# VH-VL binders against q5gan3, part 4

Target 1, 136 residues: q5gan3
Amino acid sequence: MDIKMQIGSRNFYTLSIDYPRVNYPKGFRGYCNGLMSYMRGKMQNSDCPKIHYVIHAPWKAIQKFCKYSDSFCENYNEYCTLTQDSLPITVCSLSHQQPPTSCYYNSTLTNQKLYLLCSRKYEADPIGIAGLYSGI

## First folded at step 3 (VH-VL; framework fv_romlusevimab)

Design a16
Fold by ESMFold2-Fast, scan of step 3:
Structure a16 (fold): chain C 136 residues (1-136), chain A 124 residues (1-124), chain B 108 residues (1-108)
Amino acid sequence: as target 1 above (136 residues)
Amino acid sequence: QVQLVQSGSELKKPGASVKVSCKASGYTFTSYAMNWVRQAPGQGLEWMGWINTNTGNPTYAQGFTGRFVFSLDTSVSTASLQISSLKAEDTAVYYCARSDYLTEWGYYYGMDVWGQGTTVTVSS
Amino acid sequence: SYVLTQPPSVSVAPGKTARITCGGNNIGSKSVHWYQQKPGQAPVLVIYDDSDRPSGIPERFSGSNSGNTATLTISGVEAGDEADYYCQVWDSYSDHYVFGGGTKLTVL
């Protein structure tokens, strides 16, 4: 992390980038169960998010996609760009909740183009993922 | 503190136009989307669409294109709904309601602040 | 077009628990919000993102969402809880907010 990294980019780097991909976090059944537990701890939030994306690529490679953010994602009120390349991504999808706070996730590894949210139009940092590309 | 205040009730003839205003106060106007919701007499809530208050770009639900126009005046933190060529079927209470933009973490916050509603009656 | 189904009416005795359901295909994959509307008043958000309460909403209001059914639960119901209740989701397929038809809660 650079001292000039924005809070949004720091959170994205910490919570959505995992490279090289680790196979299993210690003490958890499956990749996403460990990651989502860590993420909820970092955000100090007991909620079970329904979906979360993790990119398995170097941060510098991901930063280059936001060099020019050629779209604006109205629903997010943020600049965005479609990655030119497919990226290795883990999709963490909520399977079930066991109250009071246990969350159980399915882990799906895929290779997809995606919409990155960018901090500004030019020379921007990635701050999140708006969704996966559905071009056909 | 945070509130949305709408313009007063309107009684119109078929074929006329009406403009309903919604003035925001107590928060940064452009940080929240503005939604329009209507409720016909004795009926449920119907979402009409929303406008991005930062870009001014409106999105209309199916059935609300053409005669319905969402607009903004950001200098006075006001959103407006204009209905042209009024029909009896447009008789309803019209609400403005703010919502947060979608987050990259998949959290949704609903419509947490609503205007008091503007009754539009179309009668010949 | 995505459809949310609510029972038109639910009756409950004072002090008992009311449960209002909201049915939708795979609604558990969506975030459900609940609104309370009293006669002549604007709706009030009482639950957002399935189970979270806005500031000022009593703890007796709670929500859940799983599979094809979301539920608003009101424990220890009071006469002042009589209102119409609406569920709502954002449908990413259509990029539209969708409201349920509403449920009239009567405290007998």
Scores: ipSAE 0.516, ipTM 0.816, lowest interface PAE 1.9, mean pLDDT 86

Design a17
Fold by ESMFold2-Fast, scan of step 3:
Structure a17 (fold): chain C 136 residues (1-136), chain A 124 residues (1-124), chain B 108 residues (1-108)
Amino acid sequence: as target 1 above (136 residues)
Amino acid sequence: QVQLVQSGSELKKPGASVKVSCKASGYTFTSYAMNWVRQAPGQGLEWMGWINTNTGNPTYAQGFTGRFVFSLDTSVSTASLQISSLKAEDTAVYYCARSDYLTEWGYYYGMDVWGQGTTVTVSS
Amino acid sequence: SYVLTQPPSVSVAPGKTARITCGGNNIGSKSVHWYQQKPGQAPVLVIYDDSDRPSGIPERFSGSNSGNTATLTISGVEAGDEADYYCQVWDSSYDHYVFGGGTKLTVL
């Protein structure tokens, strides 16, 4: 549905695209601690995701990958495609949490191809990241 | 409400085939994956695999290829497990259980609704 | 394939706290789910995503997951909590669910 597509793409844009990469204040220890705090505020939940990916590229460049989805990611029940280009990505990995639900993240900056989730097979919008491609 | 109802118990001879069905109600069938889990007498839970209810594409765990077939009839919200060439070691309770599809956040891997189980006994 | 290790049995007196462990390599990086199974019944999800409770599960049930060990904690244990408990994770390398061997909780 178009409404589902709009919501998925909007959330992906807001939560997983950061270009140019922002600088968080020194009160946040590292990029991911600032970002994940912002995300929990936007979604109004206090959960600590184990992993989160952020792409540092223009939205239009990312949208191109969903022009044709050559695969279907069964476990996500979504169309998907492997980006043919490596993209600058920050990987946010949960290191520890303390009660009530304070979250502490490690941030790793890398350049990798990724599996991009797309709203439909043709002429679609990106809606998420299924994972990173690190093999040949 | 939300339910998974399985077919009744089966008593079979070695070499026969059996088909266990799992009928879903109270939710949109294609919005959840369907898992099959086996439990031999006195043993723990063993995941057999799952089927994507939207695409019909099954994934089998190691050890459950060949003789085991997962299928769907989406018109009646039913998933089925067929076991061919039954062996004594197939004696078990077979469960169907739904799980949500993965999200990029990785939160919903659990199986929140289970069928009551179907006992399959293979004896001579 | 990924392996989850549980103690075969745990005994606890009524009203005390039971702790059931689930060991796995870097299990803290995975989401752990816990199931309760009473004799002759289908399993019931009691904890999902490490520490969240489904609707209808008493607050006595809690979970944690860090490093190589996940733990299901049942405080104020009641006779009705006597059951087999299974931990479970998704193994993303093989796109497979993995169950632990189960722990029999005895309340005596």
Scores: ipSAE 0.543, ipTM 0.832, lowest interface PAE 1.9, mean pLDDT 86

Design a18
Fold by ESMFold2-Fast, scan of step 3:
Structure a18 (fold): chain C 136 residues (1-136), chain A 124 residues (1-124), chain B 108 residues (1-108)
Amino acid sequence: as target 1 above (136 residues)
Amino acid sequence: QVQLVQSGSELKKPGASVKVSCKASGYTFTSYAMNWVRQAPGQGLEWMGWINTNTGNPTYAQGFTGRFVFSLDTSVSTASLQISSLKAEDTAVYYCARSDYLTEWGYYYGMDVWGQGTTVTVSS
Amino acid sequence: SYVLTQPPSVSVAPGKTARITCGGNNIGSKSVHWYQQKPGQAPVLVIYDDSDRPSGIPERFSGSNSGNTATLTISGVEAGDEADYYCQVWDSSSDYYVFGGGTKLTVL
């Protein structure tokens, strides 16, 4: 995408934002299997991440949630905020793996509020998703 | 070289206090959390809690609130554990160990660097 | 109050394969780390994130994690592998690290 974006925000944009939501790429079974294969290649990681989140909303709508973030997520050592709105999200959950290289994912669409990581190093732009809001 | 060096062994009487220090070197101190782990004689590893080295905010596991205090001196890359009102049951080896903060990708790396341990003996 | 269950001891003959289990409810959804502790020494991380080896750890050490059981596997066991082994997870519901009770590996 736009090279003017900071690296942390650019990675988040590339790996966790997909709007409008597209169908899975040719050669892959299901949305998450294609995405997770791409992500592992880009991160140079042979591991099978247990969970990954993808937001299906415009970057500018997501970016606004971090504009006034003053909360801090201690376990991530980053500023964070709970989105005021529920967002359309795909949850990629590891189903099974066949070591050393094969990871198989379930794709689940949901609408939920989420915790965004908002790095002050990148003008409070979003750099990741800490988790989904459970509300109970 | 990345290392954690702890203070020497302590022999204390019940009711005294003790401060165990853990000096980090070879890495950026504030980029890693510091954990404290206790091991009583003949027992397994017990996680006491951690302190965010950037914010100074401690998190204590159940059973380690009140008498136990985690603190930092960032200027000398040192984390400390203070135990007040010592009891015989506090006799143990206390370890400091660093861990990565959770990444925006949710990766977990465990506690990869440990101090050598500090033996605290509480006896009358 | 998440609990990890390990067998208290495992015995294996030299050159054979040792398997040390770590049981936990839906542990397959968590990242499991394994530590080796020799008498009088600090623990050493031998496996992180279920199956990855830190630099310096022999290829004989491997890990797996699925369902309710994680397993540390040590192939071609050597006398120097005698130690206590601990599994560990991050429990997101409590925001706490949890250790298993430890397994003493004896090479006989």
Scores: ipSAE 0.462, ipTM 0.799, lowest interface PAE 2.2, mean pLDDT 85

Design a19
Fold by ESMFold2-Fast, scan of step 3:
Structure a19 (fold): chain C 136 residues (1-136), chain A 124 residues (1-124), chain B 108 residues (1-108)
Amino acid sequence: as target 1 above (136 residues)
Amino acid sequence: QVQLVQSGSELKKPGASVKVSCKASGYTFTSYYMNWVRQAPGQGLEWMGWINTNTGNPTYAQGFTGRFVFSLDTSVSTASLQISSLKAEDTAVYYCARSDYLTEWGYYYGMDVWGQGTTVTVSS
Amino acid sequence: SYVLTQPPSVSVAPGKTARITCGGNNIGSKSVHWYQQKPGQAPVLVIYDDSDRPSGIPERFSGSNSGNTATLTISGVEAGDEADYYCQVWDSSSDHYVFGGGTKLTVL
């Protein structure tokens, strides 16, 4: 098997899928601050990501969107697809950084269509999110 | 099915140039970065740099600027390494290896597929 | 530049557990990959993202990463595990992959 497919989809599942959505205690200062602290420790990028998306839907439903991907997203060097329905997601947006490298995030829960990254044109597993559908 | 196949061994004199090729098959060539890794006799692995196969933009590690050039021919899914003005210190096995990245996170994956290596020997 | 430190060699008896360390400043905040290289062969990825195994790699291989040390653990060591092992990370500050110096595993 292709190790990239395993690495990509496993990381996406671990870092960007949370279903049912976990509740963090008040001491964590909100959903995204708790989640992003862990994720920065696991990524090779130790900087604060400007934005991160978390989907609150079953993995099987998300995989289904990539089975029929037929578009290529040049910025990500991957095939991509627009989800056919809106999904509940949390948008983690970087508010500010405080030295030495503390990150502070705003958490926004919304329902949106997403551009999913799929490793190949057909029968691919999802490996990331290219962005939200703006509709404008 | 996914594989990288490199060109054969080279024996060169100091001052000559050499071009090592790496042909990819079984995957979408432009979806992965191509790395070049050197291993001198009895020494460890040393990352030389990579090339973005979609844009053609190379990045060289310190110590591999000037005489080393990474290039692509995307029509045949091939990456190449050229070394000019060869020195005895360039004697090594040169590997190509693919790696992925995730732009959103700046996460860079390990090198999961490697070429078999090309031995370059520089001597009289 | 970022530096990864590995012991030059580790010896272990057949059937015992070998542990190969990879030291780096705050390496627990990075994803560590491990490669096995047998003489005359290209490296093979045996562990990725600290602790995950590629398809085809035996369950005897495992990894961990915390603080300043990452560890590759090989349980039930077999003669066929003799090889050089390299750790690797991406250093985002320099935009470069960094390899450790390698550890030669000898099975006595």
Scores: ipSAE 0.000, ipTM 0.541, lowest interface PAE 13.0, mean pLDDT 81

Design a2
Fold by ESMFold2-Fast, scan of step 3:
Structure a2 (fold): chain C 136 residues (1-136), chain A 124 residues (1-124), chain B 108 residues (1-108)
Amino acid sequence: as target 1 above (136 residues)
Amino acid sequence: QVQLVQSGSELKKPGASVKVSCKASGYTFTSYAMNWVRQAPGQGLEWMGWINTNTGNPTYAQGFTGRFVFSLDTSVSTASLQISSLKAEDTAVYYCARSDYLTEWGYYYGMDVWGQGTTVTVSS
Amino acid sequence: SYVLTQPPSVSVAPGKTARITCGGNNIGSKSVHWYQQKPGQAPVLVIYKDSNRPSGIPERFSGSNSGNTATLTISGVEAGDEADYYCQVWDSSSDHYVFGGGTKLTVL
């Protein structure tokens, strides 16, 4: 199936916001392996995402970026904005996989600006992260 | 049925212009981006660019700026490619193909529906 | 400009397994899509997002993507699989879709 996955603001809050940052879930091989296992279960999806971002900041601080400024990201067909502040972020990068059962991730902690997707269907709240600001 | 139907073949002289159309049916036109892909005789597929069918904004690949124009007529679910000042090297089959927009998770699902292709031949 | 490298041709006997590679720098971090094109026809998406099959594509078609190489695997090859195969990715650095040069699969 060629299905587009839509994530609402509630799911974004649950899957991409973690503040204060929680330590490793017991029974998993690091932070990202636990989080990505939870996400795949919740989404009823066996796909191993290549990259996933987790923001370690209060939800209200993140919400205000979508309320105060936006533009339009043509490739996502969604409103979007660049955060003006650098935020603490964990980058979950897929290291290897054995579909449909196993996804293994590396966790990298960084502090960067990012592009937020802001869907007006969901009260202009954040619904995803389009990418990290590279400074190029 | 989900379908993209393109206009018929064109034989043109150098310096002329051509307009290739691509009519969509069986789905919500504005929910998918429209891509244009060129294939010269005996050559591979070359992505020319895409147009956002909701906003009407085109994006052109390097090498396809200036002489190439992507446009829409949303009222009839049709995307069009216009090539001006035709050159012999523009001789190719031109395809339209739809793709989903990137998801909130950054997934791209490929080009799942293609038009049958329009052959444009430029010769004197 | 991001470049995808495919072998220009691959030959395989009927019933055997064909493997078509697509090389690219750190391609494992990207989603790879595969298209089949038979002579005189439009391309058909046979694999999307590395390893997923669209509805109607036989289970004989599978894909993988890791490191610098993505692979399209066709098991139990049939004469009807003879075609050109193209890999494709989105290059976020240029905001362009990039196709590989194509591989002609010959069945005997």
Scores: ipSAE 0.568, ipTM 0.834, lowest interface PAE 1.4, mean pLDDT 85

Design a20
Fold by ESMFold2-Fast, scan of step 3:
Structure a20 (fold): chain C 136 residues (1-136), chain A 124 residues (1-124), chain B 108 residues (1-108)
Amino acid sequence: as target 1 above (136 residues)
Amino acid sequence: QVQLVQSGSELKKPGASVKVSCKASGYTFTNYAMNWVRQAPGQGLEWMGWINTNTGNPTYAQGFTGRFVFSLDTSVSTASLQISSLKAEDTAVYYCARSDYLTEWGYYYGMDVWGQGTTVTVSS
Amino acid sequence: SYVLTQPPSVSVAPGKTARITCGGNNIGSKSVHWYQQKPGQAPVLVIYDDSDRPSGIPERFSGSNSGNTATLTISGVEAGDEADYYCQVWDSSSDHYVFGGGTKLTVL
């Protein structure tokens, strides 16, 4: 097995940036249930990710954080930066799952500083979120 | 073929040092972290730490600081574990195992490729 | 430090289903990996990210993870499944991998 899923800046923009906040399929109860269903479909993945972050800020502002990144996140083997300001984010956390494919998520809206992963391969653009400054 | 091949068994006296090597082949060495795992006789698996193969920076679990050193020779795709001032309680099988770095999506794929293990015996 | 608890041993008759548990505080929020180790051999990853099987691992192996308990399930157990099984997670608070104590599966 040599399985590694790497998501570039384009997918990060599509799946982790949502500004202004929009609804995913209307049949779902709650923001994250709709988003995570869409994400699993788009990535052709039947897994239930434990946690997912969505930033509710303009893409151009998010990109700017990565242009000045001097930090390196060893655990991710990627450049990273802590956002200077708290950003509005939705935290999607897995509540429970039912076989074969159903995932149920809690949606929490919060304002946090976060660690952005910035791939120098993609012009230092954001490619993911390493975590929240508060460490949840 | 993706594989990790470790150096042969070692029999050492207390106070000596030993260096265990782990040679990777079949993949890009710097795209995966290298973990070290110890298994004492009749005991379970114990994670010792990992080394970032791109930067060379090691992370040690508590209990494996000081006498234990992780290092790399990227020119030959080899990671090494050195144990100084050997003690009887260092007697164990030492495994190297690769793992993916944490992904931007938070996925973890475990340690999918393991070396065959190197037995280190410390006795007088 | 984060601790994973496994039963020391589980016995099962051939053809029956074995269930090996891995207990941890809020382990359902973590990705659980399972390793099989036969005597004198290196561990083999049999389940990753709670429930996914690596290529070459038979469909008899499955996993689940919810709340405080993860479970490795082996259906139609064969003599060749006799081994020690270890669960493992990444603990983000310490930036460390953590192994359970291991469960010896005996097929009699």
Scores: ipSAE 0.245, ipTM 0.762, lowest interface PAE 4.8, mean pLDDT 85

Design a21
Fold by ESMFold2-Fast, scan of step 3:
Order: C-alpha cells, then sequence, then structure tokens
Structure a21 (fold): chain C 136 residues (1-136), chain A 124 residues (1-124), chain B 108 residues (1-108)
C-alpha cells in the first residue's frame, strides 16, 4: 500500500511509543539515557538528537487522533492534528555531548496535549510528534 | 547544480509596487521551504517569512503583513515576493533562501542555498 | 520576541583564532546556524546545528553552543575570512527564524 505510511508509522511506534512505561536496566542514569542509547543502536547511527518525545499510551488510542487529520503543519510539510486529550509524555532533551560520540540527556515526565504528525489527510497513521502544546 | 537565481535590481518611486522573483534549479522545488530575508543598507539580516512550496501557504514575520505577498509558480520552480505601496524604508537587498522542513529528529534547519539578492531602491 | 546578541566587531591577526559569540536565553537548547557574508555577496552557511560544517567549509571553522552562549570559532584566520558573521536560530515559541545583529570580523 502506501510505503510512506508503513515506514513512518512503524518507526513512530517503535521509537516514540512506550506503554506501559518501562524501567531501563541498571547502568543508565535516567530514562532518556537508556532510551536514547537503545534508539541510536536500533537506527544504526550515533547522532545525538536535540529532543525526542515518547508517549506513554496505547497505540490504538494514539492512532485515533490521525483518523481526523485535516490540519496541515506547514513547518513539517505533513498533515497533523492537536490531540484532544493530554497524554503522559517523556521529553528527552540533549544536555551535552562528547566527541566522538557520547550523548547525555535530561528526562522530563509531563502530561500535555501534543501535535501529532499524520501520514495523510483523514484515515491516517501517526508518523511522528511535531511538538508539545504549551497552552496559555 | 543546486541554485537560486533572482530577478534584477529595481528602482521605484514611493507608492509603486515591485515583484522580485527567485527561480530554483537542481533540486525538487517542493521538498524545501523558501524564505525571504531583507537587508537594509548597512544593516543586518532580517527574516521576512517563508512559504511552503508544497502547499503554497505563506507565513509572514511580524512587520511584513499586508503590503508583502509571497507566491509560487511551481510549474517553473519560482517563488516571488511582491511589495505594494512602496515606502523609502523598503529600500534594501531582498534574498530568497531555501531551508529544509522541520523534523522531530532535529535534522537540518539552516538556510543552505541563497539567491544572489535583488536590490530594491525606493526614492522620490 | 526572541533576541540574539552579537558583538558588533571582532579584530584578529592573521594565523590567530577568532571567536564570535551569539548570546540568547537558553540558546544551548536551540540549534544554532552561522552565516558568512562578504561585501556585495549573499550569505553563505558555514556552520549548522551548532557544530556541523557544510561540504566545502574548511575544518578551521567550528561551533559550540551551551547555556546562554553559542560561539563560532575560526582558527588560523586568513585574510579571506574577513566578513560579517550572523548567528541564527528557529524560535519554536513564535515559529520564526531569528538572526543575530551580525559581527564584522576584521583581519589586521
Amino acid sequence: as target 1 above (136 residues)
Amino acid sequence: QVQLVQSGSELKKPGASVKVSCKASGYTFTRYAMNWVRQAPGQGLEWMGWINTNTGNPTYAQGFTGRFVFSLDTSVSTASLQISSLKAEDTAVYYCARSDYLTEWGYYYGMDVWGQGTTVTVSS
Amino acid sequence: SYVLTQPPSVSVAPGKTARITCGGNNIGSKSVHWYQQKPGQAPVLVIYDDSDRPSGIPERFSGSNSGNTATLTISGVEAGDEADYYCQVWDSSSDHYVFGGGTKLTVL
């Protein structure tokens, strides 16, 4: 079918969904240092992303948001939707790095609405997280 | 080769309008956003806004709404900036520059390819 | 409205190291890009994502970014490096690119 949908949603499910929230093995300080190490290993690269989001909710609950993906996030050039519900999210923020490759992350657990990237307009699959809704 | 080529310099009177074009070549036009950047004489770079080349939707920085219009002609891979009701303060070099769309993974966000600039002079 | 602050000018002797700073509140959490602009020319991207070099940019150009200060470092400065240098970030709160005021590098 749609190769973009298949690849994008599979990667999103694997790298950005963690439910129920796991406790990484001893040897890591904080959730994000463990997660980001695992993620970089799985992606076969040593890049240190500045930020990464992880949703702690069932895949089926997350998928429903892209059913009505009628907005477009111009900055990302992708369809998107603001989640109607606040979701438990871990924010992994790069603190510092040491060459050749060592990444150190801060872990922040929060409960917020987010901008979810969707593979197409309507009846779509989630493919990423554009950001958190700051709210005022 | 990847390049952006802009239209030539313009000399206009206050109240006139001007259209600056920016023709892209060497890459897939809709894969990158197009930014407009202004530089007044002796001043620094000022971001005016950008246009999504896939959707045609413009975003304007504060101060550049109303008289400024970003548009596209995707059939010829060209972005355009139109300024209406020109004022002396619009005298500047106008640059187009491409940037990649954002990703959650933090891949490249800078403006890697720039047009040569179009000088617009507004004088009475 | 996010603001980036650069010194208006920096002077350096040939062969020495120039450091151009870019100040911003919590700028270390943002990706900083650096542009070189020579008189009468369009800007050229010399550093992106804090410390990465585009193809064709010499290794003597490097960048760092932590806390409230990002720095462009040019080692073994050459006469041809004389130019205006601008830092730039994407400000997620306003969905806007923001440029610093620029620094004129003079090689004496």
Scores: ipSAE 0.389, ipTM 0.803, lowest interface PAE 3.0, mean pLDDT 86

Design a22
Fold by ESMFold2-Fast, scan of step 3:
Structure a22 (fold): chain C 136 residues (1-136), chain A 124 residues (1-124), chain B 108 residues (1-108)
Amino acid sequence: as target 1 above (136 residues)
Amino acid sequence: QVQLVQSGSELKKPGASVKVSCKASGYTFTSYAMNWVRQAPGQGLEWMGWINTNTGNPTYAQGFTGRFVFSLDTSVSTASLQISSLKAEDTAVYYCARSDYLTEWGYYYGMDVWGQGTTVTVSS
Amino acid sequence: SYVLTQPPSVSVAPGKTARITCGGNNIGSKYVHWYQQKPGQAPVLVIYDDSDRPSGIPERFSGSNSGNTATLTISGVEAGDEADYYCQVWDSSSDHYVFGGGTKLTVL
């Protein structure tokens, strides 16, 4: 059976935080295509994730949300918390793929609250994003 | 030798209760969620819900609230399904199956290990 | 609730290629898993995360998933491949797993 390792806070910082938002060359045909190409190379993995979130805020601002995790996200088996503030986020959604070599993404910039995964209940580090808060 | 072994078949009358057990071996019990899946005679697979084996918290699918209870005994790596107030429509094969917890990229790898199934027959 | 649609049956001659579809609204945004079930037996995972094979599953089994349709492809079909096949996804909006209705593959 294949096993895929969950990313930790260092990988989360590297792959999901981009502040200030970088600009990719024309050859990448958009922000997410450039970022996701970089991520696949960095992880030495040819996989095409269906969705990926990128936060455009300083690490210290994000890290503070995991100082106290008020919830536990059962499906991830991790502590989690809803950010108190809306954050600028790019949503990278897989448009089409030719695995394992080609992945093409749509880029959507939004400003929303999100659910952060935290490494433990108190004084923890962010380790991932469980999803975006859509409201009612 | 990763395996799930379920308890034997049960024949019950309407209104009775039944408890189906699922004993895990060959892996760290709390590292995987346990799912329950029902299959009525001649019908397809129906997901009933899952239980987080680390926290003990169950999640039930629509239609499986009330009479159905998922529980754990982590000391013996066993998950259990209890059905109370049995009805004829509860006649089915009940399977336990493990799945991984979600990664932050949404991977969960399917249900890779299944119990052999427990037949529950409800008749007068 | 999220619904997966499979054809109830598919017939294929031995040695040919069978294709079993699984339809769902924007299913390409979800990871699809496929299970094989033979009469009187528990299901067996044959494809996970759209296209990956578990150890022990022959390379004849492959999967794809895009748009509104996922497909399980079985090449060089053998009599022993006769079974019911089920697709499955996790629906994050409901926090529920969802199974398709199943497809009976007949090798004639």
Scores: ipSAE 0.659, ipTM 0.864, lowest interface PAE 1.1, mean pLDDT 87

Design a3
Fold by ESMFold2-Fast, scan of step 3:
Structure a3 (fold): chain C 136 residues (1-136), chain A 124 residues (1-124), chain B 108 residues (1-108)
Amino acid sequence: as target 1 above (136 residues)
Amino acid sequence: QVQLVQSGSELKKPGASVKVSCKASGYTFTSYAMNWVRQAPGQGLEWMGWINTNTGNPTYAQGFTGRFVFSLDTSVSTASLQISSLKAEDTAVYYCARSDYLTEWGYYYGMDVWGQGTTVTVSS
Amino acid sequence: SYVLTQPPSVSVAPGKTARITCGGNNIGSKSVHWYQQKPGQAPVLVIYYDSKRPSGIPERFSGSNSGNTATLTISGVEAGDEADYYCQVWDSSSDHYVFGGGTKLTVL
């Protein structure tokens, strides 16, 4: 399946929301290695994403941010908004890869505001994360 | 099949204007961004900017503001580049090339389909 | 402005392996695409997302990207591989695509 056809609020909920935060068995050697392995299987994709974000908050708390989704992120071709609150997130960053099969990730916990992609202008559902707010 | 077909070569005098067109076929025009890339004689590829085909909003690289205008006619799946007040330095092959939009997972696949190029020659 | 650095030229004998580098600060955090351009022709995407081949591109073409250097590798080089090769990234800080200066591959 094309990755474009997998974008939607249900996929975002499944792949990028984890609340309460789950612990993976030691065989995965950390949170992000377990999650990213699962995500690649679900997406039918052999690529190793360079970065992935996971929010550790209830879906209803996240949905409220897309109520005011009046900005447009041209490079994503999607409506977007900056969260008003800092959220607990895990940043999964690619450490190294062994093509074609293996991706290895570092897991970092942080609390930051982020840019959410929203399904439409105003009163929308979250469909992805464009990036983190760096504080500037 | 998926292709981009550009307008024919142009020979212009300094100070004139030129409009290069790029007609898309075989795919949904608004699902891909359209890029413009310039190549002066004997030089490398130079990204000029892109236009969001869904919103019509252009983004210009440094050095391509002012005299250069990107536009669309969505009804005929055509993107256009207009250059005003032509200078000898504008002599180049101009390419249009499509690219995918970014996903929330950061995937993009580069510029996978290119027009054949339009040669613009500016001479007195 | 993000800058990609390529060697201006690389020479290789037929049947040997050519390696073309693309240098950039922390380029391993970006996705690198590679284009082949033969004289008088439009560029052709030969590698996308660091190491993936588009349909129709021979297995002889491969790519890697780590740290500050991305590399396009062409094994078993053929005369028909003689071309200019360009690397390219999206620079999220400027919201701009950036091309390297290009490398002329000569097959002698």
Scores: ipSAE 0.566, ipTM 0.829, lowest interface PAE 1.4, mean pLDDT 86

